# Designs tried in a protein design chat: VHH binders against Ni-sirohydrochlorin a,c-diamide reductive cyclase complex, component CfbD (cfbD). Part 31

Target 1, 370 residues: Ni-sirohydrochlorin a,c-diamide reductive cyclase complex, component CfbD (cfbD), of Methanosarcina acetivorans (q8tjz8)
Amino acid sequence: MTQKEISIIHPRPSSIVAALYTLRDLNVDVAILHGPPGCSFKHARLLEEDGIHVVTTGLDENGFVFGGHDRLVEVINKSIELFNPKILGVVGTCASMIIGEEMHDAVLEANPDIPVIEVEVHAGYHNNTRGVLFALESALDAGIIDRKEFERQEYLLIKATEVEKRFGAASKEYLAPSRGDLKYKVAKRLIELLKEGKKGLVIMNAKKETGYMFADITLAVSEVAAALGKKENLVNMANIDPELGLPRVRQHAQYIMRDFIAHGVEIHEIIGGMDEYPIAGEKVSELIKEKYSDYDFAVITGVPHAIPMENLQHMELISITNGPRQVLPLKEMGHEHVLVEIDLHPKTLGVSEIVESEFGATLREVAKEA
Below, E stands for the ipSAE of ESMFold2; O stands for the ipSAE of OpenDDE; V2 stands for 0.75 times the mean of E and O plus 0.25 times the DockQ between their complexes.

## First folded at step 13 (VHH; framework vhh_brivekimig_d4)

Design s4 (from r2 with S52T; at its last look DockQ between E and O 0.84; V2 from the best seeds 0.00; counts 0 for: unsure alone 64.5 < 65)
Fold by OpenDDE, look of step 13:
Structure s4 (fold): chain B 370 residues (1-370), chain A 123 residues (1-123)
Amino acid sequence: as target 1 above (370 residues)
Amino acid sequence: EVQLVESGGGVVQPGGSLRLSCAASGFTFSSYGMEWVRQAPGKGPEWVSSITGSGGTTLYADSVKGRFTISRDNSKNTLYLQMNSLRPEDTALYYCAKGSGYSYGSYPRFDYSSQGTLVTVSS
């Protein structure tokens, strides 16, 4: 029975944005949006804070009718002149798609003496992962990544899609946003568990740069446990393998690990790369079965719904996500406490160090009174 | 008061080697992670390497991986950076930094030294 793809009616990220983020992960210096000046403006601005120059061809109504080839050539040349990039990205839009011109022709005419990643994409794809794939394919063609990494990324995308369809934001036609449980209340409960001498797993399964804030929760829990003399009751797990992923993804892992070292936090188990959040849960389950089956509770940050419940059912679960629409699915999965870090993603773009979380801050404050 | 004093910088040819030292005082050295950071002319600070308090875990930036080695002698309260196969792009002022350790909401993550040691790689 071909599982009838449910029609999702809540908004989701576009393939254009996905392509831009992928270019960032590939350390592209300049990304050119071939489209109107407002296309993906919010994300473009955020990406600029992360060190990538995002420019637009600024297509207007006249461009829609008469074409954008010459303008694209001009902007390519101007970008090279202004920024002297090592790698250039050119990303299509709905406008460029409608115009029907080949972006490649403009790139050929401009003839830059640097690698160019061309991404023919629009926002009309049903699956937003298309933007990622197109960018990666182009990067492969340009020799920026090898076949092995391409295949690895492709596999992870498939797994990510599966997780989202099964337990994530793509699991229902409509998911109402929720702020989740009260952070203060959950902080108190966590402290109680620690005071009682319960054994806990602190698991960070974060997606790329979001890890900078989720890492603060790992830090906060360790700090509080230490203050209570219960540091040995915790096992820290994190998907921060610095050897896995695209260049920027590896860098995130490095920086987070760096900060953990600086704060004296030990990560006992590396469960994958920061792009392996879809499959890191399998490693977690294996570890629990082998080493940690007697633990009492788990604090899970990032993508909690990617972790199979089979070995978590006996634990009291405290899960922290950045997606308000993820609250209901997590509750239905059996996560007792579900918290949401609101606007986490924008707060972690462009950063290079751990960012304080609301729950981390709350936990620290509550602990002072305990 | 936390004090960090770097030494060992100098002028070397490409492909050469240097060993930097950082003498630490004013805190329990073995209890804190340490870092090396560098700043090249006209550029912002760049993280180079980190090491745990015990020395059991080391971490390197991609730019120096395989060439640099961070180490420490806790009995001497000294941090080291062995730099091999030096390149012109390694030219920078090098600082050692102390991690903040276990402290509630302690940001930033580390304290910089005040002086640094200059490394110049030129033909």
Scores: ipSAE 0.854, ipTM 0.951, lowest interface PAE 0.5, mean pLDDT 92
Fold by ESMFold2, look of step 13:
Structure s4 (fold): chain B 370 residues (1-370), chain A 123 residues (1-123)
Amino acid sequence: as target 1 above (370 residues)
Amino acid sequence: EVQLVESGGGVVQPGGSLRLSCAASGFTFSSYGMEWVRQAPGKGPEWVSSITGSGGTTLYADSVKGRFTISRDNSKNTLYLQMNSLRPEDTALYYCAKGSGYSYGSYPRFDYSSQGTLVTVSS
């Protein structure tokens, strides 16, 4: 039962970046990177597009030792004056020169009237879950989340790691990026299935804000089925429970559900929260076994590799991911058609409504020809 | 021609209640989801609540959940918003909007909105 850990050599995000995304999900308004000015610069820009102000103390090694405290106090005070945040995050990145207690002393000196999440993350961690855990532990200590939510997040993180090791980007030493199957070819096949009267499941198992684009595929399939008089042949499932998750995650679910209502698209089965993509597949599998075992095909968006194959093996699977390295693992699992939404992250940052996907657009255009 | 006309706004003390109405015409009311949107002075539009065409599903922004109730009477083509436990922060122009329904390549969630009715919560 002992398993050898494989060495992952393709690019992966650092623990510092993972901590920053966790602060975003907690609705932190300003995140201060306490360390070198070039640390995480590209990701800081991306997070600013998602509505978080990311600033830095910009210290070198000597500045850390002899002036890091005062500089951090200065940046905290300036950030409060400039942005009037409701929650402030401070991410310490160099444990060897500034310990967490020193960072806390600067926060105490600044004495802000708002909650502060203090995170100490060493960039040398091989596992980006450490950044998430550090941010969540600090949020728990600050009283921003309770123990029950912390334990739930910890569990989900473990499950997400397990899924990626077994079926995802961490399942092989190296996975080459791929653009997947041709979208127009798969769109034609999907329309053919609908015209033939086949029954289908449309399953959105999306990770957080990525759902704004993956939900468009649910819209597009529903629109095309309705135009063909086949809407009753579809069952829509989605992990958009608005009561589950960190604050930003719940907000995403709420807005996507609002948009489904406005577009007249029914979600027949809610399978979990938008942070529950690693485990929502269990409920999907149980629902298929109980209610939908006679269905012919499935359109699976988001994290399709998290859905157990046991009750899907007889279905024709059309799976849409945003991970170009996910194509081979999905095909090896038995997903016949695999599509990639490569530009998903730039298009979903900072949005508060469903945005058009490339496959959704393709499906709509092919349907006009039919 | 689609028309949406709100009424029921006014001035209310904190903790008070108001009921807004939105009369709809020019489309099959029961076929479309509807929503309430508000715009406070100096701020952008804020989604408040949504309801399906049948009325079977409702959804609320966190800022109003537990205090506001959306409903509709499809026999009268009228949408309602019951607002309880009002706060000064609820002061805004409230308008109703018709869901866009199915649309190819377009993502505005509503395609028609009304002029609005003013709600002011102040001592």
Scores: ipSAE 0.689, ipTM 0.903, lowest interface PAE 1.3, mean pLDDT 86
ESMFold2 (binder alone), look of step 13: mean pLDDT 78; pTM 0.795

Design s5 (from r2 with Y107W; at its last look DockQ between E and O 0.78; V2 from the best seeds 0.74)
Fold by OpenDDE, look of step 13:
Structure s5 (fold): chain B 370 residues (1-370), chain A 123 residues (1-123)
Amino acid sequence: as target 1 above (370 residues)
Amino acid sequence: EVQLVESGGGVVQPGGSLRLSCAASGFTFSSYGMEWVRQAPGKGPEWVSSISGSGGTTLYADSVKGRFTISRDNSKNTLYLQMNSLRPEDTALYYCAKGSGYSYGSWPRFDYSSQGTLVTVSS
């Protein structure tokens, strides 16, 4: 019985946006959107904060009818002149798709002396992961990544899709957003657990740059535990292997690890790279079974729903996510406490150090009174 | 008062080796992560390597990975940087830095030495 693909009716990021973020992860200096000025404007602006120049061909009604080839050539040349990029990205849109011109012809005509990642994409794909795949394929063709890394990324993409369909935002036709549980109450509970001498796992399973804020929660828990003389009751796990992932992803891991060292936080278990959040949970489960089966509670940040529940069922779970629509699925999975860091993603773009979280701040304040 | 004093710099030929030391005082050395940072002439500061308080975790910049080794002796309150296969581009003033430790929301991340030790790699 072909599992009837659930029709999701809440908005999701487009394949165009996914392609742009992938280009960023590949350290593309300039990304050209071949489309109207407003296409992906919000995300483009956010990416600029992260150091990538995003420009548009500015296709209008005339361009839709008469073509955009010459304009694309012009913008390629202008981008090279203005920004002197090492790597250039060209991303299609719904408009370019409708026009039906081959973007590659414009790139050939412009003939830049630098690698160009061409991504023929539009927003009409059912799966936004197509944008990622197309970008990676093009990068492979351009010699920016090797076959091994491509295959690794492809595998992770498949796993990510599975997680989202099973337990994430793609698991239901509609998921209502929620702010989750009160941070103050959960902070109090966490402190109580620590005071009682309970053993806890602090698990960061973060997606790329979101780790900068989730790392603050790891830090805050360690700080509070230390203040209570209970530091030895905690085991820290994090998916911050600096050797895994695309260039920008590895950099995030390095920066976060550096900050943990600076702040006196010891990571006891590296559970994967910052792009391995879909499979890091398997490592967590294995570790729990082997070493940490007697622990009492877990603080899980990032993508909690990617961690299998098999070895977590006996623990009191405190989960922190950046997705309001993840609250219900996590509750249904059996996570007792579910918190949401609102607007976490925009707050972590363009940063190179840990960013204070609301829950971290709350936990620190509550601890002062304890 | 926190004090960090670097030593071990000098002139060396390409392919040569140096060992830098940083003597720390004024704080519980084993409780803090430490870093090496360098600044080349005309360039901004560049992170080189970090090590946790216990020494159990080490981290390296890509530019020095496989060539440099960070270590510490907590009994001597001393941080080390073994530099092998030195290159001209490694020429810089090298600084030792102390991590901020557990600071309830307080930043910055590091306290840097003010002096540094000069490393010159030249044929």
Scores: ipSAE 0.883, ipTM 0.964, lowest interface PAE 0.4, mean pLDDT 93
Fold by ESMFold2, look of step 13:
Structure s5 (fold): chain B 370 residues (1-370), chain A 123 residues (1-123)
Amino acid sequence: as target 1 above (370 residues)
Amino acid sequence: EVQLVESGGGVVQPGGSLRLSCAASGFTFSSYGMEWVRQAPGKGPEWVSSISGSGGTTLYADSVKGRFTISRDNSKNTLYLQMNSLRPEDTALYYCAKGSGYSYGSWPRFDYSSQGTLVTVSS
């Protein structure tokens, strides 16, 4: 199942959920949710499938007023005992200045042997962007990131919002989900292009851990091209710079690059970090203009709508997204073939290696059955 | 058929250096990426470093970056790991591994040696 909900209304993640994803990217393994009832903790539970252990102090209004500090100290100690985390997050929900002081005092008393990021999140009234910023500001205050990295992350968040508003799921008030074009037919077309000796770009512009599945499409296209004696007709581009991003984002890039090396697949152009999907398209456009303007087709995975069309409009485009609501916007933008990887998130949860995609599997089957 | 033989391990003081070698046979060495993996006592395997078949691309785990250098000599079918500024936490059994190459099916990512070479870093 995808993080993008299948519905006629485009609900956005709560600020708590966005903050927790940011903490995961900082390698926070355990987050303690602390605060009174009256705020919803249900969204935080969704993230446990994504590798964040979520623990709560479980206070009612009376417990918060008269015993929240001691309970938080207890939960901190128990969380360290149970999970042995390398970094701990303490997240105040429905926060006030009083809950922030309570959290800090409890952390000082517990005095854990590991770094702690103390985050105050105003749930219920903030969009996704505010939740991310709360977590990043807290990490900056804790010295976990420097000012330069904070400003880079803020910039990328702004650019990601602009891309989604202009070309993404937020570009229209309502978008119906779609399964996209038939994978079998697109696989046959791609193999036909390769057999005809056409030159292709294989561009992975993936959002963080989604790259574990989208990278399989790069593998599959490269494997099929090699079997056809056509691997030299392909240029692989990918946003897997292992030196860019928050620690877990760098780790994803590192593992994907490791797996490309193991499979003998060359990445000819590194177009950015795995958090740079909103802006990596500028590098792609520059590269095509300077070096690859004579190429015939492109296979674009991840966030294809973030790549400017200026230097792509002459190519036959095969685009693979994990967003069923992205199909119509991509078609309107000029992408001829649009495929959807429908089960991306369940297959990439907790993964540390490339996992097979549905299109990759289809392409391999069509190629060997021919 | 594929044979990977590690050597060069030993006992060294903290701050010292060692160079590990992995002699490869039974396959076209230059066609495959290679890696080093280590396993400390009582712990699971830890990926250390990878190198492409041509040697043009190298990659390192954060724990060894800046201290270790992977290299290969395709004319001698030999993989190397230069280990500098060694620390007690580098103590482990070190293995080399051959990449699967262009996979077409469900082949494993790497073929691992069963031997390894022991590195001990102690005062």
Scores: ipSAE 0.564, ipTM 0.846, lowest interface PAE 1.9, mean pLDDT 83
ESMFold2 (binder alone), look of step 13: mean pLDDT 79; pTM 0.802

## First folded at step 14 (VHH; framework vhh_brivekimig_d4)

Design t1 (from s2 with E35S; at its last look DockQ between E and O 0.40; V2 from the best seeds 0.00; counts 0 for: pae O 7.6 > 2)
Fold by OpenDDE, look of step 14:
Structure t1 (fold): chain B 370 residues (1-370), chain A 123 residues (1-123)
Amino acid sequence: as target 1 above (370 residues)
Amino acid sequence: EVQLVESGGGVVQPGGSLRLSCAASGFTFSSYGMSWVRQAPGKGPEWVSSISGSGGTTLYADSVKGRFTISRDNSKNTLYLQMNSLRPEDTALYYCAKGSGYSYGKYPRFDYSSQGTLVTVSS
């Protein structure tokens, strides 16, 4: 029975934005938004900090009526002149979709000597994964990725969607945002567990650049455990395989791993790539069953709701997410402690090193008093 | 005081090999991860490789993967970088870093030695 798609009434990420982030992951130098100047403005500015130039054709009322073809050609040429990109992205919008002109015609006319990833997308899709898929398809066509990687990404997208529908923000018609539990209380509890000599799993299951902040939690827990003489009680897991994912994704994994090493933190188990957060739970479950069935608690960061509960039921769970709307689903799944890192995503865009988290900071402070 | 002293640099032809060493003092060497970073003429600093305190985990930049090998001898407080198949683009000052091999993409932050050892790859 095809699970009737529930009508979700709370806002969700845009497919246009998803496409832009995918282009970033592919190390596109310049992304052209073919639309009005304000389209995806916030995300465009954030992406600029991450080294991708985001420009707009600046479609206005005149463009809406008479077309945007010439303007797109102009902006393509101007972008090449200004930025000398190795790879160019062109991303459609609701405006371009409504106008109905083929973006490809403008690209052909401009005839750039560099690969162009054309993404015909609008924000009208209910599932933002469409933006990702369209970008990847175009990248495949342009020879930027191979078929194997495309199929891998496609598979992960499907799995991500499944996780979101079952346990995430797409699991209900409406999910009220929550800030979760108080960080200092949870920090105290974690320290108590450590003092009692309990064995813990620290599991980072992070989505791409968000890992830079979630990694701080791994650091903080390790630091506190060490201070208490309980470092051996912890096993660190992380989805930071540097060999998996698109170029930028692999880079994130490398940088995070580098920083872990620099801080003297050992990752005992690699549970996947930073794009494999939807399926990393399978590895976690296997590992728990095989090696860590006697552990008492788990600190799970990133996408906790992607970790199956079958082998976690006996553990006290401390979960940290960046999605306020994921609090209720996690609580319903049986996660006793749920924390939210507010505005994590904007804080991790453009960074190349671990960023201090609120919970990490809190944990460190509480530990000083203990 | 933390001291890091690099050695082993020199002039080598393309395709050649060098082995760098870093002598560490002033801290418990085995307790910290170590890194190599390099700075080429006219370019910013670049992260090259890192190794965990125990030596159990190693990581490499894509530019050197398969050619360079990082290792350490904790009994000697020494970090090593074996560089094979050297290329002109590997020409740089190479630095040893303690626990702070932060070379991050567009905004590298490094906590490494002040001297470095020069590696020149030229025909």
Scores: ipSAE 0.017, ipTM 0.297, lowest interface PAE 7.6, mean pLDDT 89
Fold by ESMFold2, look of step 14:
Structure t1 (fold): chain B 370 residues (1-370), chain A 123 residues (1-123)
Amino acid sequence: as target 1 above (370 residues)
Amino acid sequence: EVQLVESGGGVVQPGGSLRLSCAASGFTFSSYGMSWVRQAPGKGPEWVSSISGSGGTTLYADSVKGRFTISRDNSKNTLYLQMNSLRPEDTALYYCAKGSGYSYGKYPRFDYSSQGTLVTVSS
């Protein structure tokens, strides 16, 4: 295959998969895929590991002839019997939309005593953003979220897209992957900064469940600083407001803060919710200008490219991302040290507590040798 | 020896209030975050609330937010849980737990293996 055919990096989930992940974030207990078996099989399996039951009506040729209405009613009733869900989701697939079935009539006939989010993915809505918005509109219609939260989510999706186009992996036609700088070398440099009495900001700007691993870096830096008698030289910032976001997103923030409390790690500045990573950087920039302009270095985890450089330019920056293709853009922005946590998603799926990062482990190891 | 002793449980009608106390000894109380955990009959343990060592940060499970208030008095080595607007679903054995503080290479948990204090919400 020619090198010139490698031009756009993906994979990206389909609108159906985006709807399923949105239902997960809403804490839907059971999601019914209305259509043929095998639709989104890989992602359905992964979501089940994250505590959501994903089932299918499994339509075949007979389902096309007789319609899927009775099958959907049957699956709704069976799902309630088997799982006793608090919230049920029904997602129409492209195949079910082609045959023109009305999912709402089946939901009305089943008449469950629980809220049902009905997501109809039409042929004209093939990108991820529209899939998320359609699922959120259906949740709004079902009374699961209010209009304020819907409008907030819509705004955040727009801002996330802008960040990726302006500063992220979508900012150039071609970006080569990189593993970043050597973790041992950067860990040694960070310990040197602490021993020299330098003042540092530790900024977690993480996206949802990725925070379970990036929070370990906050723990590790705090542990090492405390061991060196330099705890007072650090300010911790994190986007873990437990009152912001869809229910699962708030739950992640809640668990991460619980674990910080258990470890005696203070978060001095809450910079937003875990869905606010595209905009939390403005709060960070304001805080630095007002209170922390005399700080010498920053450790920035998660989505470092969403933090404005205006008030960071004088600092030595140590940035940790989970995107190998983000290394070059971050270096070009002025981030001196860039590290990559490659296996983040599989390690954070389904967890309910902070998990060890590669850099956190490395930093702890280097500190033992000091 | 680290010791945590809960008190203040009892029987209360729905809508009522109780205040739980946890007397701590054998460690520097103000240096550690503290939590309340509960276990309803026939169910596993459920985290309820946490408070930082200084008391400056508090956190609540969604099931109790707005109804329960965690606090501490570091001069008395005592942790509190004020429980208002109690519901039958709050019926449980309530434990206090000590956080681990700073530690290398381990992810310590809250310890809640004390005897606890029983709260029963019944008409």
Scores: ipSAE 0.421, ipTM 0.783, lowest interface PAE 2.8, mean pLDDT 83
ESMFold2 (binder alone), look of step 14: mean pLDDT 79; pTM 0.807

